# VH-VL binders against q9vr94, part 32

Target 1, 124 residues: q9vr94
Amino acid sequence: GVTEEQMWSAGKLMRDVCLPKYPKVSVEVADNIRNGDIPNSKDTNCYINCILEMMQAIKKGKFQLESTLKQMDIMLPDSYKDEYRKGINLCKDSTVGLKNAPNCDPAHALLSCLKNNIKVFVFP
Key: E = the ipSAE of ESMFold2; O = the ipSAE of OpenDDE; V2 = 0.75 times the mean of E and O plus 0.25 times the DockQ between their complexes.

## First folded at step 17 (VH-VL; framework fv_becotatug)

Design u6 (at its last look DockQ between E and O 0.06; V2 from the best seeds 0.00; counts 0 for: pae E 6.6 > 2, placed apart)
Fold by ESMFold2, look of step 17:
Structure u6 (fold): chain C 124 residues (1-124), chain A 116 residues (1-116), chain B 107 residues (1-107)
Amino acid sequence: as target 1 above (124 residues)
Amino acid sequence: QVQLQESGPGLVKPSETLSLTCTVSGFSISKYYVHWVRQAPGKGLEWLGVIYWHGKTRYNTPFTSRLTISVDTSKNQFSLKLSSVTAADTAVYYCARELWYSFDHWGQGTLVTVSS
Amino acid sequence: EIVLTQSPDFQSVTPKEKVTITCRASQSIGSYIHWYQQKPDQSPKLLIKHASKSFSGIPSRFSGSGSGTDFTLTINSLEAEDAATYYCQQSSSKPYTFGQGTKLEIK
């Protein structure tokens, strides 16, 4: 299956695409988000939204549950899939009512839910 | 606060196995990778290797046959074993925490001398 | 493997002077280069990551630039405490490699 080095390479690509688009998001802040310290601001939320869109997990502020589960099966090592599948399902309604919320709030809500329901949380 | 601390014997005889531990605190070992780096006296830095998820490792090419890196999560410890040492393995050995491809925290280092 | 060549190997500098240290990679590494400071008998300390991003708590006189194969660490208005050896490190591919180091001494 997918190795940790392949997962790291995919993460590098996503960060290289998204981080330059949000110059007010420092590398330090992005690294903190990677490790589960998720601030709530326009710039950080929209950086998170950029990455979640690349993962096909969010579209126009709506959590794409089916697509997320399929991408998880492709992109994660087998040993983590059961825990991630459970956490992803627990977050199925995390963006309900936030479709048109400002400041990329749906992305913040989704990632915060995933972090809280997945013990070994990994984010690029 | 984030801390890493290397420990182990300071003197190892040629042909024996060098064995070190790195004890960590102040961060989740499931969210960061810890690498080993060494520095021969008066010389530059040399990356040795890393341990990833579920015990998978990556080693610098010259060390592939001699190096073993492991982790004990119950003790918050990373271990390094280097077999068949020679005088060329005399160095200060560091453990370092990776945050997004850079080493943001380093241990204080421990000198290992290989001598008869 | 990727070889990093630093220049100069050694420089003796006057306080308040601007110092420039270069690092050249043997192949393109994008922006995956990082700079460390190592004082005598101490472990390395991260200064700059990803070519140009200052690590938390690093004085503003330190800055980095470059992309591809040519990278620069700049110290604007050098202070006495900046006497140290400086290393660049690439993380574009494993094995990770370091430059040979640049030693700065203060006159």
Scores: ipSAE 0.016, ipTM 0.645, lowest interface PAE 6.6, mean pLDDT 87
Fold by OpenDDE, look of step 17:
Structure u6 (fold): chain C 124 residues (1-124), chain A 116 residues (1-116), chain B 107 residues (1-107)
Amino acid sequence: as target 1 above (124 residues)
Amino acid sequence: QVQLQESGPGLVKPSETLSLTCTVSGFSISKYYVHWVRQAPGKGLEWLGVIYWHGKTRYNTPFTSRLTISVDTSKNQFSLKLSSVTAADTAVYYCARELWYSFDHWGQGTLVTVSS
Amino acid sequence: EIVLTQSPDFQSVTPKEKVTITCRASQSIGSYIHWYQQKPDQSPKLLIKHASKSFSGIPSRFSGSGSGTDFTLTINSLEAEDAATYYCQQSSSKPYTFGQGTKLEIK
């Protein structure tokens, strides 16, 4: 698997791409989200959606289970993989019935679910 | 290997400005958060502030009016300036790298004594 | 700010004994707790991150557990070289904060 340094670098790149697209999302708010404080607003939800899309975890508001599992196998250090696989599977239906536009509700729901089901949770 | 090293005057007079430098090597400064932490003699650890890879800073509340953290990417250095120092600011000062929320590498620390 | 309270403040332990240090947070911090070892005249060294993940190069006798508000650092079989002060630290929210420390002496 990848090193934590490599994972950190990849996460930074995702932030560099997504944060500029959502100027109402401050660095502090992004840090809070990273640390598990996930607000529910259009801007923050869609910022989260941007990150999750880059991870190939969500597409048009639909959770991509197989894609997510594949990406996590590539993007995570080996020591993180088992816990993330379990949490990801527990969240397989977290976006069902939610509308993507305009508030990116699926992204909020998915990240919240992952946070609640993964003990050592990391996010860009 | 990852290394951080603090440097600066070991003695500062009251009311003057404490100035320290953290020189880093073994990693790109533009990819990490760097924190400053201090430890008064015989006491615990106190978080002072952080500088993000994009240059933005955040300070602990008690130090917002006195603390300035900056970065010089050309020199691979971070700086700390603490103004209007008193004896209470006597401490070993550390810079530390954050990787995924933990401080995985620390400098050796530098003692700064505030005395007239 | 989030307050971390360690217990005990001090322990004097015989080598090969099991040592347990606890850290309690004033509010839930998930798993964003980390443990550091600081020997005299040295900088802190990361031992355990995210409550239970051992940092690279750390002996297997060190382990961590807990979630939410209550966390534990365990040294399964104490070695003489483990004499140090141990700190917990939270990264759940800023300002980052540390426990007051637990000093461990070897008899």
Scores: ipSAE 0.206, ipTM 0.811, lowest interface PAE 2.5, mean pLDDT 93
ESMFold2 (binder alone), look of step 17: mean pLDDT 93; pTM 0.950

## First folded at step 19 (VH-VL; framework fv_becotatug)

Design v1 (at its last read DockQ between E and O 0.50; V2 from the best seeds 0.74)
Fold by OpenDDE, last read:
Structure v1 (fold): chain C 124 residues (1-124), chain A 116 residues (1-116), chain B 107 residues (1-107)
Amino acid sequence: as target 1 above (124 residues)
Amino acid sequence: QVQLQESGPGLVKPSETLSLTCTVSGFRISDYYVHWVRQAPGKGLEWLGVIYWYGSTRYNTPFTSRLTISVDTSKNQFSLKLSSVTAADTAVYYCARELWYSFDHWGQGTLVTVSS
Amino acid sequence: EIVLTQSPDFQSVTPKEKVTITCRASQSIGSYIHWYQQKPDQSPKLLIKHASKSFSGIPSRFSGSGSGTDFTLTINSLEAEDAATYYCQQSSSKPYTFGQGTKLEIK
């Protein structure tokens, strides 16, 4: 598996891609999201959506379970995979019934679900 | 390799300002938080504060009026200033990198003695 | 602030024995606790992250467990080089806080 540093670096690269697309999302807010403080606004939701898309976790507002599990296996240190696998599976229906509207509600719902079901949470 | 190194005067007079520098290498400053932790002789570890690469800071409550942490990205340096020092501020001062909520790399520490 | 209380403060053990150090938090911190080893005149060294995750390069004889308020660091089959002071630290909320430390002496 990857090291924590590698995971951290990979996450930063994703931030570098997505943050410029959403100038109303400050680096402070991005850090808060990383640490599980997830706001609910159009800009932050769509920023989250951008990250999740890069992770192949969401596509057109739909949670991609198998893809997420695959990416998790690649992106996480081995010692965290079991916990994340369980949490991810618990969120399999987190985007059901949500439309991929401009406010990116599915992304918010998915990340919130992951935060609530993963003890040691981290986001890019 | 990741390195942090504290530097500054080892002796400070009471009521003066303690000033330290933490020089880092082996990683991008923009990716990590840097914390200051101190340890009085023969005592445990005490968290002083943290600085984020974008300049925001948070200080431990007892030090909010005396502590200033800053960053100079051009020099890969973090600074600590603690004003109005007393003998109680005598300690080894560490800077440490945070990775995913823990301190994965520490400087060697620098002893600062407050004495007249 | 969250207070971390370690037990015991001091322990003297023989090599090859199993040792257990506990850390109790004044309130629930989930799994946001970490263990450090500090030898004399050295900086702290990270051992265990998030209660039970071994840090890179740490021998397998070190392990951690617990959640909520009660945590344990275990050294299975102690070696002479393990003589040090061990600290728990919480990152659940700021200010970050440390336990008072447990000094481990090898007979």
Scores: ipSAE 0.872, ipTM 0.953, lowest interface PAE 0.6, mean pLDDT 95
Fold by ESMFold2, last read:
Structure v1 (fold): chain C 124 residues (1-124), chain A 116 residues (1-116), chain B 107 residues (1-107)
Amino acid sequence: as target 1 above (124 residues)
Amino acid sequence: QVQLQESGPGLVKPSETLSLTCTVSGFRISDYYVHWVRQAPGKGLEWLGVIYWYGSTRYNTPFTSRLTISVDTSKNQFSLKLSSVTAADTAVYYCARELWYSFDHWGQGTLVTVSS
Amino acid sequence: EIVLTQSPDFQSVTPKEKVTITCRASQSIGSYIHWYQQKPDQSPKLLIKHASKSFSGIPSRFSGSGSGTDFTLTINSLEAEDAATYYCQQSSSKPYTFGQGTKLEIK
């Protein structure tokens, strides 16, 4: 698997791409999300959606379970994989019924589920 | 490989500004968060603040009016300035790199004594 | 801010025995706890990250456990070089905070 430094660098790339698209999301707010303080607003939810799309975890408001499992295997160190696989599967239905919800609500639901079901949760 | 090293004056007079530099090697300073942590003699560790990607900072509440953390990319250096020092600011000062929420590399520390 | 309370503050321990150090958080912090060892006249050294993940190069006698508010660092067969002060640190919320430290001495 990959190193934690490689994971960190990939995370910075995602923030480099997504944060400028949402100017109402400050660096401090984005870092609060990284620490697991997940607000529920259109701008923050769509920032989260941008990052989750880069991870191939969400597409058009739908959780991409198989893509997420593949990306986890590529992007995470080996010591993270067992817990993430379990938590990802527990969240397989987290966006069901939210596909057409406004304000990037599926992204908020998915990230909240992953945080609650993965003991060692990391996010860029 | 990854290395951080603090430098600056070891003695600072009360009411003056404490100024320290953290020189890093083995990584680009713009690619990581660097934190400042201090330890008064015989005491525990106290978090002072962080500089994030892109240069934004967050300071521990007691220091918001006195502390400045900054970066000089041309010198691959982080800096700390603490104004209006007193004897209570006597401590070993560390810079430390964050990798996913923990501090994986620390500088050697530099003792700063505030005394007349 | 989140207060971390370590126990004990100090312990004199017998070589080869098992030592446990606890860290209690004032609110739930998930697994966002990290353990450091600081030997005399040295910088802190990361031992355990994310409650239970060993940092690279750390001897297998060191392990961590816990989630939520209660965490432990375990040294399974204490060696003389393990005499040091141990700190827990949380990263769930800024400001990041440290426990007050646990000093271990070999008897």
Scores: ipSAE 0.773, ipTM 0.916, lowest interface PAE 0.9, mean pLDDT 92
ESMFold2, look of step 19: ipSAE 0.730; ipTM 0.908
ESMFold2 (binder alone), look of step 19: mean pLDDT 93; pTM 0.951
OpenDDE, look of step 19: ipSAE 0.475; ipTM 0.871
ESMFold2, fold request of step 23: ipSAE 0.720, 0.708, 0.748; ipTM 0.903, 0.899, 0.908
ESMFold2 (binder alone), fold request of step 23: mean pLDDT 93, 93, 93; pTM 0.949, 0.949, 0.951
OpenDDE, fold request of step 23: ipSAE 0.620, 0.634, 0.869; ipTM 0.895, 0.900, 0.953
ESMFold2, last read: ipSAE 0.692, 0.761; ipTM 0.894, 0.916
ESMFold2 (binder alone), last read: mean pLDDT 93, 93, 93; pTM 0.950, 0.948, 0.951
OpenDDE, last read: ipSAE 0.024, 0.685; ipTM 0.681, 0.909

Design v2 (at its last look DockQ between E and O 0.63; V2 from the best seeds 0.59)
Fold by ESMFold2, look of step 19:
Structure v2 (fold): chain C 124 residues (1-124), chain A 116 residues (1-116), chain B 107 residues (1-107)
Amino acid sequence: as target 1 above (124 residues)
Amino acid sequence: QVQLQESGPGLVKPSETLSLTCTVSGFRISDYYVHWVRQAPGKGLEWLGVIYWHGSTRYNTPFTSRLTISVDTSKNQFSLKLSSVTAADTAVYYCARELWYSFDHWGQGTLVTVSS
Amino acid sequence: EIVLTQSPDFQSVTPKEKVTITCRASQSIGSYIHWYQQKPDQSPKLLIKSASKSFSGIPSRFSGSGSGTDFTLTINSLEAEDAATYYCQQSSSKPYTFGQGTKLEIK
């Protein structure tokens, strides 16, 4: 398994890639999202989509269930894995019906579901 | 080995600026969040503020106009400046590293007394 | 600002007893609560993070539970070195806040 320091470093790298692409998303707003305050705007949703694509969790607005489970096994300490596996499966349908939704809405729906179904949810 | 160490003057006069340095080792300061927390003698812990990746900050509301947290990456150091101090600012000052929402490493603390 | 209220403020206990300390948040904070131990003249030490996850190197007699607004820290078989002040801290929103502390002394 991976350490919490390694998980943190991977998360910082994802934020360093994605945050500059969305200048209207401040560091403070990104940190609020990290703490579970998930706004619903185009800029924040598309920032979230960028992060989720780097995690191989979303592709063209569709939740990649099997890829997400595989990445979870690689990226998380062992003590997190049982809870994450359950919560990820509870969210398997979170993007269903959103293929034509604008403004990166599928990413908002997926992250909101994961945050609501994983007790100790970590996000970059 | 992750370590943090506060340093600065132990005595500061009222109305002057309290200035502290946190020297860190075992991690790069630009890679983590570092927080300042203080504790008045015999009292509880009070969060002062944080410096995020790449230098942006957030301060506790009562300190917004008096507090500056900054970083010197070349020295692997964080700094705290608190202006216009009074006796109410007498406290032990801690720097602490955040790793995934909690403070996993703390400095040993330094007592600052505000007195004439 | 989220207020954390600990109970009790102070407790005198005998070794090997089970001790519980509670922390109540003024609004829901999920599992974003953390517990610290502070001995006299020492810095705080992380015990439990995210309500129930033990930090590395912490004795197994320490455990945490709860979610939402009501949280507990439990010491299952108290040892003499556990005499300290215990703080809960929330990271659900800025400003981060601490409970007022619970001082634990050995009889």
Scores: ipSAE 0.716, ipTM 0.905, lowest interface PAE 1.2, mean pLDDT 92
Fold by OpenDDE, look of step 19:
Parts: sequence; C-alpha cells; structure tokens
Structure v2 (fold): chain C 124 residues (1-124), chain A 116 residues (1-116), chain B 107 residues (1-107)
Amino acid sequence: as target 1 above (124 residues)
Amino acid sequence: QVQLQESGPGLVKPSETLSLTCTVSGFRISDYYVHWVRQAPGKGLEWLGVIYWHGSTRYNTPFTSRLTISVDTSKNQFSLKLSSVTAADTAVYYCARELWYSFDHWGQGTLVTVSS
Amino acid sequence: EIVLTQSPDFQSVTPKEKVTITCRASQSIGSYIHWYQQKPDQSPKLLIKSASKSFSGIPSRFSGSGSGTDFTLTINSLEAEDAATYYCQQSSSKPYTFGQGTKLEIK
C-alpha cells in the first residue's frame, strides 16, 4: 500500500483540480470538510462530488461500490483498508433514491455516510 | 529527513510578547499543518493552536486574544507570538507537524521562562 | 473540550513485564486517539496513531487498542529504555487535548 504521506500528496492534487472549479468554495471551507464539518450547499456538495468522482466513488450521482473498493486498495495505506472496507459497505445504499437529486446531493449523502461510519476518516 | 526546530529568547519579562520561530526542513511548509504545543515544567502537554498550509489558524480558547501563529514560506518558518505573558506561560514550547491528525514529527522544544 | 484521563498516573515495573496504560475520553472520539512517548529532556515521540496503528520505527512490543471512549496502550515485555512518560492525545475535535500523562519507571 501507499504511505500516509503519499496519500496526503494525492489528496492535495485532487483539491488542486477541484477547488478551482468551484470558486465559491474557499480553502477554509474545503479544509473544514476534510475535518468532518460538511455543509450542505450546492457549491460544496458539487465540490465534494468532484473529489469523489476523482476517487471513482461516484458517477452520475450513483455510488460505485466495487470501484470504490478497488480504488481504496490502491489509494490507502494498508492500515486503513479494513476500517474503510467496512464503512464503505455500510454506505452502499447511501445514494439510493438520490440519483437525480439536484445540487449534488448524492455526494453529500455519501461523504456524510462515510464520515459517520469510518472512525478515522481521511478526505482531501 | 523531516526536522523542526524551535528558536527564540529563553527569557521574557512579564507583560511582554513571547516570540518563537519554528524552522522546518525535509518537507515543504506549504503542504502541512503545523501545531504549537507547550509543556510547563513538570507538567503535561497543552495544545496552543494550529496553522494550516493555506495560512488559516485556529487557537485554543484561552489563547485566542493573545496568540498569533503565522508562516513565512520564503524562510521555511512558522512563528508563534504570545502577548501579555505571565509566569504561567513559562514552558517548553514545541512545534509539531501533523499528518492525518497525529503529530508525527516534533521539534526539540525551546524553554521560555517568564521572569522579572 | 474533550477531557482525556489516563490511568495510572505512575507505574513502576520490572523489565520483561507487560504494561497497560488506559486513556478514557469524556465523550466518544472514534479512533482519533494517539499515543506519545516522552523521555526526560526530550520531545514527545509518536508511538501509536489512530488508536491501533503503529508508527514507523516503533518496536512491535508497543500496541494500541480501543474505540469510542476507552483506549489502551500496551507494552509487551518491557525494556529498560521504555522508561518515560506516556501521553494519549485526541484529534477528534479542537481544541486538541492530551491526557495528564503516565510516568513509567523501570526497576
């Protein structure tokens, strides 16, 4: 698996890609999201969606379970994998019924679920 | 190799401002969170505050009116300023790097004594 | 703020013995707990992060466990060099807080 430093670097790259696409999302707000303070607004939700898409965790508002599990094996340190695997499975239905919801609601729901079900949750 | 090193005056008079510098090497200061922690003689560890790579800060509640943390990317340095010091501010002061919520690297610490 | 209470405050043990230090949080912090070792006149060193993840370079005799509010640091087969003060620290919410420390002496 990757090191935590590598994971950190990868996360920053994702931020560098997604934040410019959503100018209403400040770096501070993005950092708050990383720290578990997840607001519910169109801009922040779609920013989250951008990150999750890069992780191949969400596509067209639908949670991608198998893709997420595969990506997790590549992107996480080994010590994180078991807890994430469990949490991801608990969130398998977190976007059900929200596929066509506006304002990137599925992304908000997915991230919130992951945060609530993973004891040490890491997000870019 | 990741390194942090605190520096500053070891003696400060009451009511003056304590000023410390944390010089880092082995990593880019613009990529990490850096925290300040202090330890009074014979006592435990106390979290003072944090500065994020983007320059935002958060301080522990007791220090919000007296503490300022800043970064100088050109010098690879973080700074701490604590105003209106008293004897209660006598401590070893540490800067520490955060990696995913834990302090994985610490400076050696610098003792600051507040005395008239 | 979240209060961390360690137990015991002090422990004197013989080499090769098993040592257990506990840390209790005033509220649930998931696994956002870390353990540090501090020897006299030295800075703290990270031992265990996220409750159970050993930091790089840490001997295998150190381990951590727990979740929620109750956490444990275990040292299997204590070595003389393990004489130090140990601290737990939570990063679940700010302000970050530390336990009061557990001083471990080796007989």
Scores: ipSAE 0.434, ipTM 0.853, lowest interface PAE 1.2, mean pLDDT 93
ESMFold2 (binder alone), look of step 19: mean pLDDT 92; pTM 0.948

Design v3 (at its last look DockQ between E and O 0.07; V2 from the best seeds 0.00; counts 0 for: pae O 12.2 > 2, off the site)
Fold by ESMFold2, look of step 19:
Structure v3 (fold): chain C 124 residues (1-124), chain A 116 residues (1-116), chain B 107 residues (1-107)
Amino acid sequence: as target 1 above (124 residues)
Amino acid sequence: QVQLQESGPGLVKPSETLSLTCTVSGFSISDYYVHWVRQAPGKGLEWLGVIYWYGKTRYNTPFTSRLTISVDTSKNQFSLKLSSVTAADTAVYYCARELWYSFDHWGQGTLVTVSS
Amino acid sequence: EIVLTQSPDFQSVTPKEKVTITCRASQSIGDYIHWYQQKPDQSPKLLIKHASKSFSGIPSRFSGSGSGTDFTLTINSLEAEDAATYYCQQSSSKPYTFGQGTKLEIK
């Protein structure tokens, strides 16, 4: 299975891609998002959207349930999978009604839902 | 194999600057968060500060005016400088790696004594 | 700053007995609590992370429980090698903080 070191390294790769695109998002703000302190601003929401797109969890503001479950199997250690599967399914409708919402609002909604429904919350 | 190793002088005079180096192997310091933690003799553990990805630092509030953490990624080393030391700064100093919120690897620790 | 208060400060215990150590946080920290073992003249060693998740290679007699503000480390059947000081540590917010420690010794 995938180790916590492998999960960490995959996360850094995603941050290496996404964080430079949003210069108003500092490393400390990105770390706070990882801890579940999720601000609601355009810059932070769009940073989150970038990460979620790399995870194939969101596309054009729509939560991609099946691809998210598939990526979870690839990216998480076995001990995390049951809890994540349950939390991901609880969030299947988190972006419903947010098509074309501004400021990357669907990404904020999805991540906020996942944070509230996953006990072991991890994010790049 | 992940390893951290502290080095520096064991004795520092009051009012001077304490300087330590942490050399890491088995991982790059640019890829992980690395922390300094200290322990006064017979006392508990005290968090001093961290270096994040990309070299940004955060210090514990009592130390913000005296503490500097810096990094040399080419040598896979990071450093602690603590200015204006007193006897209260006598402690074992540890560097430690954070992986997903906890400290999974620690250095052996180095005792620094502040004394004339 | 989040204060962690451990109980007891010290306990003398007999091998094979169950040992319980508690850690109380001054505010809710979810499951962002971790437990370390420190033997004399050694660096701390991670035992339990995220309140209840065993670190790799840790003997099964060690377990953790709790959520929010009240956390427990349990040693189900104490062995002589478990004589050490135990610390809880929170990573919910910076600055990271440690409990004051619980020293276990073998009687």
Scores: ipSAE 0.531, ipTM 0.858, lowest interface PAE 2.1, mean pLDDT 90
Fold by OpenDDE, look of step 19:
Structure v3 (fold): chain C 124 residues (1-124), chain A 116 residues (1-116), chain B 107 residues (1-107)
Amino acid sequence: as target 1 above (124 residues)
Amino acid sequence: QVQLQESGPGLVKPSETLSLTCTVSGFSISDYYVHWVRQAPGKGLEWLGVIYWYGKTRYNTPFTSRLTISVDTSKNQFSLKLSSVTAADTAVYYCARELWYSFDHWGQGTLVTVSS
Amino acid sequence: EIVLTQSPDFQSVTPKEKVTITCRASQSIGDYIHWYQQKPDQSPKLLIKHASKSFSGIPSRFSGSGSGTDFTLTINSLEAEDAATYYCQQSSSKPYTFGQGTKLEIK
């Protein structure tokens, strides 16, 4: 697997792409999200959605289980993978019924679920 | 039914390159990691290396300069090449599929003898 | 690399007896330990994954336990067909490593 340094580096690249698209999301707020403090607002939700889309974890508001599992194998250090695999599977239905929800609600739901089911939670 | 099968020359001369093929069926090669493991006669198991479904490889330290693992998706085959072989490389060679860190399916193995 | 040490190296047992094989890791590996059975002239077969989870099709007499550095494979009631060499293997870090093996013979 990748090193933690590589993981965080890749995450930074994602931030560099997504944060500029949402000027109302401050770096501090993004850092909070990274640390598991996930607010619920349109701007932050859609920022999260941007990151998740880059991870191929969400598409048109639908959680992509298999894609996410594959991406995690690529993007996470080995020590993280087992916990994430479990958490991801537990969250497989987290976006059900939210596909057409406004304000990027599926992204919020998915990330919140992952945070609640993954002990060692990391996010860009 | 998941199957892996090793194939290649059973005899290799010293200093030559050992070449093996692992043919898989019953699953998509794009969904799993495949490892190579060998076992010298009467000895234990030794991990050689792994290839990930996206093409990345990792080798055990003693083999980094001699070992090459590759994949041919068109043929559903993995390959192992071990250069500059010696008698110490005589072993049964296995390819094995990994499912979440365990080797859930193994090939039957193929014996390769290094001899002049 | 992480070194796995099995105990014992060899054991001769009578059918229906309980057999215990131990595997000790040189450092903590969580539950990233797996057990394999290898009969003569056969490839290894997965028995137990992640310390305690039985692989599909494995008889219930096989079980695994442990965490951290000390792990155990147990055969509750030995059958004649269980004559084989058993290996533990860790996937906590690369390179993946195996124990030296435990050979079980049936009296």
Scores: ipSAE 0.000, ipTM 0.628, lowest interface PAE 12.2, mean pLDDT 92
ESMFold2 (binder alone), look of step 19: mean pLDDT 93; pTM 0.949

